VH-VL binders against Jerky protein homolog-like (JRKL). Designs and how they scored, part 2

Target 1, 218 residues: Jerky protein homolog-like (JRKL), of Homo sapiens (Human) (q9y4a0r168to385)
Amino acid sequence: LQPEQIYNADETGLFWKCLPSRISVIKGKCTVPGHKSIEERVTIMCCANATGLHKLKLCVVGKAKKPRSFKSTDTLNLPVSYFSQKGAWMDLSIFRQWFDKIFVPQVREYLRSKGLQEKAVLLLDNSPTHPNENVLRSDDGQIFAKYLPPNVASLIQPSDQGVIATMKRNYRAGLLQNNLEEGNDLKSFWKKLTLLDALYEIAMAWNLVKPVTISRAW
Key: E = the ipSAE of ESMFold2; O = the ipSAE of OpenDDE; V2 = 0.75 times the mean of E and O plus 0.25 times the DockQ between their complexes.

## First folded at step 1 (VH-VL)

Design b06 (framework fv_bebtelovimab; at its last look DockQ between E and O 0.04; V2 from the best seeds 0.00; counts 0 for: pae E 15.3 > 2, placed apart)
Fold by ESMFold2-Fast, scan of step 1:
Structure b06 (fold): chain C 218 residues (1-218), chain A 123 residues (1-123), chain B 109 residues (1-109)
Amino acid sequence: as target 1 above (218 residues)
Amino acid sequence: QITLKESGPTLVKPTQTLTLTCTFSGFSLSTSGVGVGWLRQPPGKALEWLALIYWDDDKRYSPSLKSRLTISKDTSKNQVVLKMTNIDPVDTATYYCAHRSYYKWGSYPFDYWGQGTLVTVSS
Amino acid sequence: QSALTQPASVSGSPGQSITISCTATSSDVGGYNYVSWYQQHPGKAPKLMIFEVSNRPSGISNRFSGSKSGNTASLTISGLQAEDEADYYCSSYAGSYTVFGGGTKLTVL
């Protein structure tokens, strides 16, 4: 296989809404406003090929099927592939749907555009949220997943965490810059931040991750 | 209509760097699936592929010539530039730039070509 | 070497059919279904005639057809006409690079 045909996906949680403070920023943690407030959280999955030149649209799992902030926006027009689950966690059903409906078609389109065989492997960790390896396979058998052994995963995952850390850094910087440019006070900005705003911001943060940052992780 | 045109020096001395520019119209090299390649043909000989640049700045080079070739694009000017270092008389050829694309359910390799520019290498 | 081999020349009479072969010397080249064929008249740029083994671009006569069996792709020209006299090149994408055959000169008798 060529590097264009080798993909990796990794999951992370994002607390997209928090009160800004020097302490929470330094510790990489967020505090939501309110007495018994629920931390606003989504699960994000990043997927890219070994060259870093094909970054798939982010997969995001939130709690609500149609959040109120989406009222005027079709989910097909979102900058991410959005799924819902009561705890905002990835599960076997969502992962299988993403693989079949998003990953396989988009990988085929990309490889065809490059004149490459429509063959690819998706390298994954052995997370409980990932389906059995034998069911993650395209109808023609040419695009399929492989779970990394624990010893191999430990060599790759630290670098993959670097990609995720860069994306989250870009996300936080983008939020801060938007607040400063609009002249809003910081607390008012965080209070008004909607999930839709966060989805556009994290999509841009992913887009800003350079191919070399991704390829260096392999 | 897709149109491409090569430009550059017609006479080059050995050891110099050859710089060729492809100027195009009718498409954007920011469009997903689109690329522009460079090919050459020595007088009376076969076609040889040299390099290709895709919309996402992915670059491909002939393995035998990779150390001598650099391809780049300027999407705002609708141009693709090829540089070949340490030119030699054996590099005398007609140089072509050509469009490629993925459209609908098909990959279209080099579907539109420039007219070609003859580059002669001599002292 | 993952080269593509074509006969140096082929000839036919007007109205007849001719076939030009293009054989990959290894399965790494022959395993891809991204075979294209180009027609080149003297002093002119090549023209795409066939792509992805058997597909014709808009405006190309149905007298031109492509096929592939194993590592050998073929271009067939039916109802041969004087204007078909040209050089024909096959090409294939071999992973990270593109290869061209040596070319076949078609003479219309």
Scores: ipSAE 0.055, ipTM 0.641, lowest interface PAE 5.4, mean pLDDT 82
Fold by ESMFold2, look of step 2:
Structure b06 (fold): chain C 218 residues (1-218), chain A 123 residues (1-123), chain B 109 residues (1-109)
Amino acid sequence: as target 1 above (218 residues)
Amino acid sequence: QITLKESGPTLVKPTQTLTLTCTFSGFSLSTSGVGVGWLRQPPGKALEWLALIYWDDDKRYSPSLKSRLTISKDTSKNQVVLKMTNIDPVDTATYYCAHRSYYKWGSYPFDYWGQGTLVTVSS
Amino acid sequence: QSALTQPASVSGSPGQSITISCTATSSDVGGYNYVSWYQQHPGKAPKLMIFEVSNRPSGISNRFSGSKSGNTASLTISGLQAEDEADYYCSSYAGSYTVFGGGTKLTVL
């Protein structure tokens, strides 16, 4: 296998209405000064190959099946792959759907465009939200998942300057700069921020993670 | 409104160094995610990407021209500068600077372009 | 030749639909998630028409649409009009650099 055929996925939570240095986080909640306690969280899963040249659309798990902010948006034009779950957590069913319906087809298309054999491995950390390896295989068996021991998995996900930390930094900086460029104050920004706005901003934050940043993390 | 304008010499002699300045308004290179790129188009020929500089000073160059190109920015002046060494008549082209899309369409296309400046290399 | 291959020219009559192809021919070109299309009239700067394969910027006519199949992206123009006569370029971002196709001249007969 070549580095372009080796993929990794990792998950993180995002309180998408929390802003830097103005937010208190208590027991998984986010409080904004002068506002009610906010428990609006999504789960985000990043997936890219070892070169960073193929970054898949982010997978986002939210609570609502049909979020109200999506009503005017063509679902084919969403910047992320959206799933719903009662607690906005990744679960085994969603991971299998993503693998079968999103990961495998997009990896095949990418490898075909590169003239590479349509064979790939998805390297995962050991997590209770990930399905058994035996069910994470393409129909032809050429695209499959493997779990890594904890020590090896930590080498793929550096903590302080890692890919996820960079993406979250880009997200919060972009929200603040977009708000300032449109002339909104903090309370107006808070009122106007929808889940759809957050999805566009986190997708941009992911796009801003350069391939070199991803390849260096390996 | 985002605008970009290219400036520099219109006639250059072979072997000289070409210096082009992109002066822009309506955005800042301190904005996370923003980049400014340089492209060129020889008369009657296709577009060719040359270089890109990001808000965090990360720089990218065309692989075939990398040894001849230097890109830099001056955030206080809202300028990006491209230098190309050892100019040759084949470098005659219209040179463009362009802003890349920050987040409105979920990708990094060049969404705003300058009008371009024709640089002719004397034979 | 460019890592993105386009036909040199395409033509059609007013009111018809035409399609311009863009095929990745090099393993150096990354995923097609970043394919964009630009329109350029003579003497003018390029204009972004489509990004991320199929997304249309605000203000671009719905007569312009994008798609992909395998390693080939396509720009489709329906209801062809005289003003559509221009050069069309595809591009892709390959992480470290950006590549452009060779361009396609669209002639409206």
Scores: ipSAE 0.000, ipTM 0.453, lowest interface PAE 15.3, mean pLDDT 78
Fold by OpenDDE, look of step 2:
Structure b06 (fold): chain C 218 residues (1-218), chain A 123 residues (1-123), chain B 109 residues (1-109)
Amino acid sequence: as target 1 above (218 residues)
Amino acid sequence: QITLKESGPTLVKPTQTLTLTCTFSGFSLSTSGVGVGWLRQPPGKALEWLALIYWDDDKRYSPSLKSRLTISKDTSKNQVVLKMTNIDPVDTATYYCAHRSYYKWGSYPFDYWGQGTLVTVSS
Amino acid sequence: QSALTQPASVSGSPGQSITISCTATSSDVGGYNYVSWYQQHPGKAPKLMIFEVSNRPSGISNRFSGSKSGNTASLTISGLQAEDEADYYCSSYAGSYTVFGGGTKLTVL
C-alpha cells in the first residue's frame, strides 16, 4: 500500500463553549454563566491519510440528536459528520456507522481520483470505542481497519496528539478572531455561540491543519 | 486556597439515612464550571465515585447507587450535602468530598479533596 | 469488575523508573483521553497527579508522566524516591459518571 492508502483516526474531547478567565490562559477555569457543561461537550474524531493530503470531515459526537441550532440546517449539510450519543462519547455503534457510511465511500472516491487501487487500511489504536477489526471491512474487503500493536501505537500517539493540539489551537484562535471582528463583549460572544457555530469553526480549524503536520505524525 | 471538609455522623445504624455535609472554602459553587463531588473508599478497597453537583444545580449519580443518593447544595453557605438512604454495613467507608472544574478544552478531574470522614455502619 | 484494570502491585528501587498500567476493559468507558492518576498515601486523601493522560497539575513533580497506547494508559515515575511509596489509582469517565481502577500498591525497595 502507498501512503495515500494508509489512514489513521483518533478521538478527542472538546468543551466548545467553555471560556477561560483570561484569554491568554491555556488551561483556565470556565467563567461563563448559564452553561451546562454536558451539553457543551463534544467528541471529535480526526481522520487523515499518511500524506496528510486527504483529511476526512471531522466526526463529531454530541449529546442532542437535533440541537436547537440545527433547526434550519440539515445534518447532512454540516461541515462535519455529526452523530449523537447519550454521553456525547464515541461508541461502537457510531464508529461502525462512520466507517461504513462515511470512511469507506470517501476513501474510495479519493483513491479513484488519484488513479490508485481502491484499497486502503485504517490504522487504529485498540480503544474500547472501536469495534472489532473483523467487522470494520468494506463489502469487497479492500478497505479495512487494523489495530496497531501497543508498541507501535505508542510511537504514533504523541504525533496524533500534536495534530489534535494544533486543531484545538486553531479553533480557539478562530473564535477569538471572530469575536474581535464583531467587536462584541467576550462574554456575550461566548454566550451566543451555538453548537452550529462551533462546528463550523472546528471544521475550519481542521482544514487549517497543514498536511506536513499530519505526515510528520507518521 | 481551596479546602474542603466533610462532616456528619461517624456511626450509623443499618436502614438509617446517612447525611454528610461538605463545607468548602477558596471557591464558589456559583462559578461556572465548578462542581463538588462525593466519593468513598471502604477500608483497604478502591475509590468509588458517588455523586456530583454542578454550579447550575445539575446533578450526577453513580448508576448503581442512584436510587439511594440525593445531592444538594447551599451556595450561600458553601456547603454540599449528600444523603444516602437504607444504609448497610457494606456502606462502611471513608467518605470524601472533592472539587472539580471544567476548563476550555476538557474536564479537570478532582483536584482538591477533603481529608475524608470514616463512617461505620453497625447495629 | 472494575471498568479500569491496574496491576495490584509494583516495586522499584530508589532512582529507578517504574510504570503502572491502566487498561479499559468495559465498553461503557468513555472519555478515552480523559485518564487521570491519583496518588494516595496511607490515611491520606487522594492527590491528583496526572489528568487527560499526560498533563501535570501545578506543583506536581516532573518525575511523574503519563502516556497512552490503545486502551492502556500508563503512569511512569522516574527517579523513584521513598516518598513515592503509595497507592495509585487511575480514573476515567463512563458517560457522565466517573470510574476508578482497582489501585496499584507501589513499594520502594
Scores: ipSAE 0.014, ipTM 0.541, lowest interface PAE 8.4, mean pLDDT 87
ESMFold2 (binder alone), look of step 2: mean pLDDT 89; pTM 0.923

Design b07 (framework fv_bebtelovimab)
Fold by ESMFold2-Fast, scan of step 1:
Structure b07 (fold): chain C 218 residues (1-218), chain A 124 residues (1-124), chain B 109 residues (1-109)
Amino acid sequence: as target 1 above (218 residues)
Amino acid sequence: QITLKESGPTLVKPTQTLTLTCTFSGFSLSTSGMGVGWLRQPPGKALEWLALIYWDDDKRYSPSLKSRLTISKDTSKNQVVLKMTNIDPVDTATYYCAHRGEYDFLSGYYFDYWGQGTLVTVSS
Amino acid sequence: QSALTQPASVSGSPGQSITISCTATSSDVGYYNYVSWYQQHPGKAPKLMIFDVSYRPSGISNRFSGSKSGNTASLTISGLQAEDEADYYCSSYTTYSTLFGGGTKLTVL
């Protein structure tokens, strides 16, 4: 397979309404200046091909089925693919639904647009939230997942820390820029920040990750 | 553990290009989360940040000096190089390279290990 | 101009406590818990004393503590000792740059 046909997906947690704090992260809590500790967490999944030229829309798992900040926004027009789960964690059902309804169709469209055969592999680590590889396969068998052996995963799978760290850095920079543009104090800004605001900001942060950053991680 | 050392000319003439090299040990700029920055301090004055390069070759520059600065890395030699064009007497300072502490969404932006510094004097 | 304001000097006697302030403008920096403090003895490189407002690197005495209220960060040194006499710089991260305060000279009387 060509590098365009080889994909990887990695998961991370994001405390989207949290100032950076090692203590808060350890305790699963978020702190805001002049406010009580809060717990606002989502799971983010990043997926891209080996060239870095095809980045899939972020998959986000939150707690609420219909967050209040979404009430005037069509969920199909969100900058991310949103799913809900009680603990805001990825699970087998959500992963399979993302694979079948999002990954396979978007990969086919991308490869077709590049004049490449619609064949692709999704390389995954051995996470308990990932379904058995025999169910992660397109109807024609051409797009499928493979679990990497432990000693191979570190050699041919992108460093999740490097790509994810860059995205999180972009997210923080975007939040700081938005606070400066609005002229609000920090306490007021964090109080007003909604999940929808955070989803737009993290989507933009992902979009700013350069293809070179992704391709060099391979 | 982590050590850094600056090298380059100690005396330069106005309008020339200053090239400084930072040689380090105890970490690799191929490792995720690693970065190296350059800072300076004119005699008796405050510290000023100049530039930063990350493991993924992402580069950041002081906005006021961006047009004059180029930062690059050679990971095989454990070196980071800073070039400053059109040097003038106001650029006289002790120049430092420093290791950037780990940076992601959950941590700040700080320099945890510093080189000894090299004094660069700009005069005719 | 520095966007972080520190007093030029501060003094105290051995055994006493002293506090150095670092104030950011409302339009720039100092809001996002990205405040660091550096100690510099004459002729030496800066040494990191505090990062992310209140955290100490390994090996730094617990006599040094950091805090923040609004847009003002503070470095407090308790039980002053002669070797604490140095210049102290605050620093803050912003989207555009890493900024430093003008520095505070601590004199131990």
Scores: ipSAE 0.000, ipTM 0.438, lowest interface PAE 14.2, mean pLDDT 79

Design b08 (framework fv_bebtelovimab)
Fold by ESMFold2-Fast, scan of step 1:
Structure b08 (fold): chain C 218 residues (1-218), chain A 118 residues (1-118), chain B 109 residues (1-109)
Amino acid sequence: as target 1 above (218 residues)
Amino acid sequence: QITLKESGPTLVKPTQTLTLTCTFSGFSLSTSGMGVGWLRQPPGKALEWLALIYWDDDKRYSPSLKSRLTISKDTSKNQVVLKMTNIDPVDTATYYCAHLWSYDFDYWGQGTLVTVSS
Amino acid sequence: QSALTQPASVSGSPGQSITISCTATSSDVGYYNYVSWYQQHPGKAPKLMIFDVSYRPSGISNRFSGSKSGNTASLTISGLQAEDEADYYCSSYTTYSTLFGGGTKLTVL
């Protein structure tokens, strides 16, 4: 397979209301006047091919089936592929839905647009949230997942950390810059930040990850 | 800040049902994404997760103990209740309730020691 | 099935660094990204020190750091202090349950 046909997906948690404050570093905990501690988390899955030139729309798992901030937005028009789960973590059903409804169609469209065979492999670690390898296949068998052996998975982890860390840095910087440009203080920022705002910002942060950052992971 | 406190009997007899109540403040189980779990620790032994409940009444139980456990919530009272049936001396432990943040327990009650003996 | 294995004890002197490992012992668990670490002083409730492998809650000293390679997560404590003497537990969320390791007793000599 060509590098364009080899994909990897990795999951991470995002604390979308947590920004470093002037007085303290916040890593997963946000304290806002009147609300004590506000801790908002989603699971994000990043998926890209080995060239880094095809980055799939981020998969986000949140807790609410339809958050209030989505009131006027169709979930199909979100900048991410949104799913809901009680604990905001990936599960077998959501992973399979993402694979069948999002990964396979988007990979086909990308490969077709490049004049390449519509054949691809998705390389995954052995996370408990990933379905059995035999279930993750397109109807024609041409697009399928394969689990990495432990020794190979360990070689990928440092590079995966680089990609995810870069995305999270882009997210934090973007939120702070947008708030600062509007003349808001951090208290006003936290009060007004919605999940929808965070989804747009993390999508932008993912889009800002350079292909070379991703390709160096391989 | 988030606080939790366990309450219930400190001494129970074998075969009885143990009922423990967790009373909390600083969050509501009507708030999307909030949950409370129960854990225990026998004297000198490791922590063991028992059950958890989410704001939308979704419940999870330890597979080995599922047939003996019932977890419920009263959102208006800020309480979560755990019931364990057919209590046995091996169930002697300090029982903790804890706030669930995503899948991590970030704030814990002080714990309550439950001794099972005749 | 899936279990998390920790050494029963580790020891160090003040100012040194120590590392506690947590290994998924079943091949079924494989790589895991949902690793947390808890500190427990005698007679006290556990305290969350690390979550999602490497993140620190607010108020946790930067002397505590987490990492993961393959199926082994590690908690490292640098600049060891007497008050670090405690039991340390790793934990991992799976699709079906929350798992805890057997715990590691840290002795500060």
Scores: ipSAE 0.000, ipTM 0.450, lowest interface PAE 15.0, mean pLDDT 79

Design b09 (framework fv_bebtelovimab)
Fold by ESMFold2-Fast, scan of step 1:
Structure b09 (fold): chain C 218 residues (1-218), chain A 122 residues (1-122), chain B 109 residues (1-109)
Amino acid sequence: as target 1 above (218 residues)
Amino acid sequence: QITLKESGPTLVKPTQTLTLTCTFSGFSLSTSGMGVGWLRQPPGKALEWLALIYWDDDKRYSPSLKSRLTISKDTSKNQVVLKMTNIDPVDTATYYCAHEGYLRSWYAFDIWGQGTLVTVSS
Amino acid sequence: QSALTQPASVSGSPGQSITISCTATSSDVGYYNYVSWYQQHPGKAPKLMIFDVSYRPSGISNRFSGSKSGNTASLTISGLQAEDEADYYCSSYTTYSTLFGGGTKLTVL
């Protein structure tokens, strides 16, 4: 398999409704007026190939099926692949849906566009949210997942802290820049921030992660 | 608003090929996440899934009927076509086409056509 | 379908609650949370009532709820009404196939 045919996906949590401050950018933490934490959380999954040249649309799991901020937006026009789950956690059902409906078709299109065989492997850690690898296969068996053994997974983490940390820093920096450009005070900005705003900002943050950052993580 | 409508012959003879067309509106089969499936229900019997086609031309078939079924799409006409070869009286059923939705309804058929009854007899 | 077992019939009185079970006959069929329930009135196309085990489409009464434990999914209808009298089908997505149960006739007595 060529590097273009080798993919990795990793999950992370994000407290999206937080104050964009110097501390938030540096430490990856959220601050809220009057509280030490908030429950405005989503799960994000990022996926890319070993070259970093194919980054898949972010998968986001939120609490609400149709957040109020979405009412004017077609879900298919969102900058992310959005799923809902009451705890905003990835689960076996959502992972399998993402694999079958998003990962496999987008990987086929990409490889076809590059004149490569439509054969690929998705390398995953053995997380409880990941289905049995025997069921994570395309209908022709050419696109499939493989779980990394614990001793190998600890050494090879392609979407490791570096890629995810860069994306989160980009997110917080983008929020801070938007707040500064609008001339709002931080508390007013926090009150106005919607989930839809956060989805556009995190999608931009992912797009700003350079291919070399991803390829070096391998 | 999504709508689907089945069309095709209402009476076919054994050994012939049955061709059914699903014409839809309110979505495009070029849009990521969209799929159209075919299902049937013999009189007084349970629903049975036959085939499904996705926006990216990925096709799924019932394992027991795979050798007899072909599903195809014409995205520009908003149509999905099902062909079933070597028709038999046991294939007498109401045939439905249905939309497979996005988000949490990935593997559920959220909008159905009215159905078309196909009778197989000599 | 042969792989999903439903009771042939269930009955209740107006205002009561009833539950319809759907049990996978193979160990891998219940693996996913891809369980749907459909309501079908005589001579009509099926209507989606529940998807992904417990979610309701827009416009479906909260009297309808879904749950899953192991290989058995359940549809519960509370505050039973005469219009609920219909056939109910469960469906489950497996690796490369969509299965339907045999259907359950609900009678409102």
Scores: ipSAE 0.005, ipTM 0.439, lowest interface PAE 15.5, mean pLDDT 79

Design b10 (framework fv_bebtelovimab)
Fold by ESMFold2-Fast, scan of step 1:
Structure b10 (fold): chain C 218 residues (1-218), chain A 121 residues (1-121), chain B 109 residues (1-109)
Amino acid sequence: as target 1 above (218 residues)
Amino acid sequence: QITLKESGPTLVKPTQTLTLTCTFSGFSLSTSGMGVGWLRQPPGKALEWLALIYWDDDKRYSPSLKSRLTISKDTSKNQVVLKMTNIDPVDTATYYCAHSPLYWTGYFDLWGQGTLVTVSS
Amino acid sequence: QSALTQPASVSGSPGQSITISCTATSSDVGYYNYVSWYQQHPGKAPKLMIFDVSYRPSGISNRFSGSKSGNTASLTISGLQAEDEADYYCSSYTTYSTLFGGGTKLTVL
């Protein structure tokens, strides 16, 4: 398989409603007035190929099935692939649905656009939220997942090598920039921030991760 | 740990609407990926899938029966209801409800005991 | 007619192994990563024995195993016991529906 045909995916939690400061933006931290709630947290999954030139649409798991901020927005028109789970955690069913409905079709389209054989491997760690390897296969068997031993996974999984940290820094910087551009004070901006706003910001943050940041992790 | 039980009439006349209720425990239809399906088995014949409802209210129906079937859920009561219109003697069967643990896989890990519905005049 | 084809019957002696096949029509090639197998004793509800081709639910004996080659899935029962005598159904999910095979009656001689 060429590097274009080798993918990696990894998960992280994000507290999307935080009160960033200049210092927290630099360090990837956030300050939240009072206690954080489950409603301020989502799970994000990043997926890209070894060249870093194909980044898949982010997978986001939130708590609410139909967040009020989505209004009449079609979920197909969201900047992310959105799923819901009451604890906002990835689970076996969501991972399998993402693989079948999103990963396989998007990888096929990308490889076809590059004139490459529609064959790919998705390299994963042995997380409890990942289904068994033999159920993560396309119907023709050409696109499939492989689980890596923990000692091998640490060497070859780009998201564990700072890609996620870079995305989170981009997200917090984007929130701060939007606050400044709107002329709002930071506390007012934080109170007005909706989940839909956060989804656009995290999608932009992912798009801003450079291919070289991803490829250097390999 | 998970249990399901079917309830409804045991005798129905042709052209009536059959209403079956599945009452379950040990899981919630608010849990991502979970579903409850309805299946039937006419005496001496094979299993046939009828309908499935998922946690997100996504509904699937047998293509041949879709015009006659309505599936709905009441998460507060832990119930799923199936309605089949214009009942016919060929609809005589044991009806089962069953738990689907994973979205879009179509398998059922735990089943109710079934309820026999006889259609006769 | 079912799009999943099973033999009507299979038989074996105690201690032997038997295999039951489940074959998709050519139009269903590719959807068989989602094959499940159910055991049904007379008068009882079906019991899940295998899901997603080869996985066993908790509490199912390792004498039951599943496999797939091309468009044919197989259920293998080793070390046959009298209690294994039952009807066995394969099932698969497609884009539009959940399908069941016609069922196979296993007789333990």
Scores: ipSAE 0.000, ipTM 0.433, lowest interface PAE 16.6, mean pLDDT 79

Design b11 (from b07 with heavy chain G101D E102T D104E F105V L106T S107G G108S; framework fv_bebtelovimab)
Fold by ESMFold2-Fast, scan of step 1:
Structure b11 (fold): chain C 218 residues (1-218), chain A 124 residues (1-124), chain B 109 residues (1-109)
Amino acid sequence: as target 1 above (218 residues)
Amino acid sequence: QITLKESGPTLVKPTQTLTLTCTFSGFSLSTSGMGVGWLRQPPGKALEWLALIYWDDDKRYSPSLKSRLTISKDTSKNQVVLKMTNIDPVDTATYYCAHRDTYEVTGSYYFDYWGQGTLVTVSS
Amino acid sequence: QSALTQPASVSGSPGQSITISCTATSSDVGYYNYVSWYQQHPGKAPKLMIFDVSYRPSGISNRFSGSKSGNTASLTISGLQAEDEADYYCSSYTTYSTLFGGGTKLTVL
C-alpha cells in the first residue's frame, strides 16, 4: 500500500464552551467555567492518511439530534459530519455508520483523484467503541480496518494526542482571534458562543493542521 | 411496513388555497429521525420537491415556493398537511408525500417510501 | 440556480448494460456528494433505487448500481430486462434545496 492508502482515526473529547484567556491560549490551555454540563461537551474524531494530504471532514458526536443552533442550517452544510448520542460519546453504531457512509466513499473519491487503486486500510486502536474488525470492510473488500496490537498501537497512532493537541490549540487561538476581530469583550463573546459557532471553529482548527504535522506522527 | 396516502381536492380554481393531507402508517412523527416531505410532478415533467417536516417540527421549504407553502403535522392522527396559496394552472400536477428517516448525515436527502400520488387539476 | 442534467432518453436490448448520467451544471456548487436515483413506471409513484451515490435499499436488484466521478453521478443497469423500462430521476442536495434531474426515459427494445 502507498502512504496515501493508509489511514488512522482517533477520538477526543472537547468542552467547546470554555473561556479563553491570553495566557491560557499561549500555553495551549483554556479556562473552564465553575460548572459544566455534558451538553457543552462533544466527541471529535480526526481521520487522515499517512501523507497528511487527505484529512477527512471531522466526525462530531453531540448529545442533541438537532441542537437549536442548527435549526436554520442543514446538516449537509455543517463543516463536520454530525451524529448524536445520549452521552455525546462515540458508540459502535455511530462508528459503523461513519465508516460505511463517510470514510469508504470519501477515501474512494480521493484515491481515484490521485490515480491510485481504491484500496485502503484504516488503522485503529482497540477502543470499546470500535466494532469488530470483520464488519469494518467495504463490499468489495478493498477498504478495511485493522486493529493494531496493544504493544504496537502505542508506537504508531498518527492521529494521536500530538495531532489532536495541535488542533485544540488552533481552536482556542481561533476563539481568541475571533473575539478580537468582532470587537466584543471576552465575557460577551463567551456567553454568545453557540455549538454551531464551535463546529465552524474546530473545523477551521483541523484544516490548519499541516500535512507535515500529521506525516511526522507516523 | 411504511405506507403513505395523499388526499385532497382533485379540482381547484385559480387564486384558491390548495390543502393536501398525507395519512401514514408504520411509523410515527413522535419518533426521532422521522420526516415527511411533499413533492409534485406536472404531467410529462420532472419531479419537484416542495416541503419537508421532521419529528421535532423543523420545517424546510423549496426556496422558489416558500412564500406560498405551509407544512404542518398532527402527530396524534399520523397526518402531515401541506397548504399552497394562490394556486395557478401551472400548479397542475400529481402531488406525492414521502417518508424520510434521517439524522441528515450521508445522503439523508432521499425519500424511501412514497404515497400513490393525487392528481390536482387547476382550471376555471 | 443549480441544475442537474440527465439525457432525455436511453435505450438497450435485453441482457445489455446501460448507464444514465446525472451532471451538476451550475458553477456555484462544484460536484454533489449525495445522490439518489428513483425509478418510475407510468401511472405509478417513484421508487427509490439508489441512495448516497452507490447504496441500494433492501429488495433492490444488484443489477442496479450507482457511482460518481467528479460532478457526474451514474446509474448503471446490467442484465437489462423488459420490466426495467421506466423513467429514471436523479436527485441531489444543493444550496439548501433538494433538486431533481429532468428524467431519463429508458426504452428496452
Scores: ipSAE 0.007, ipTM 0.452, lowest interface PAE 13.5, mean pLDDT 79

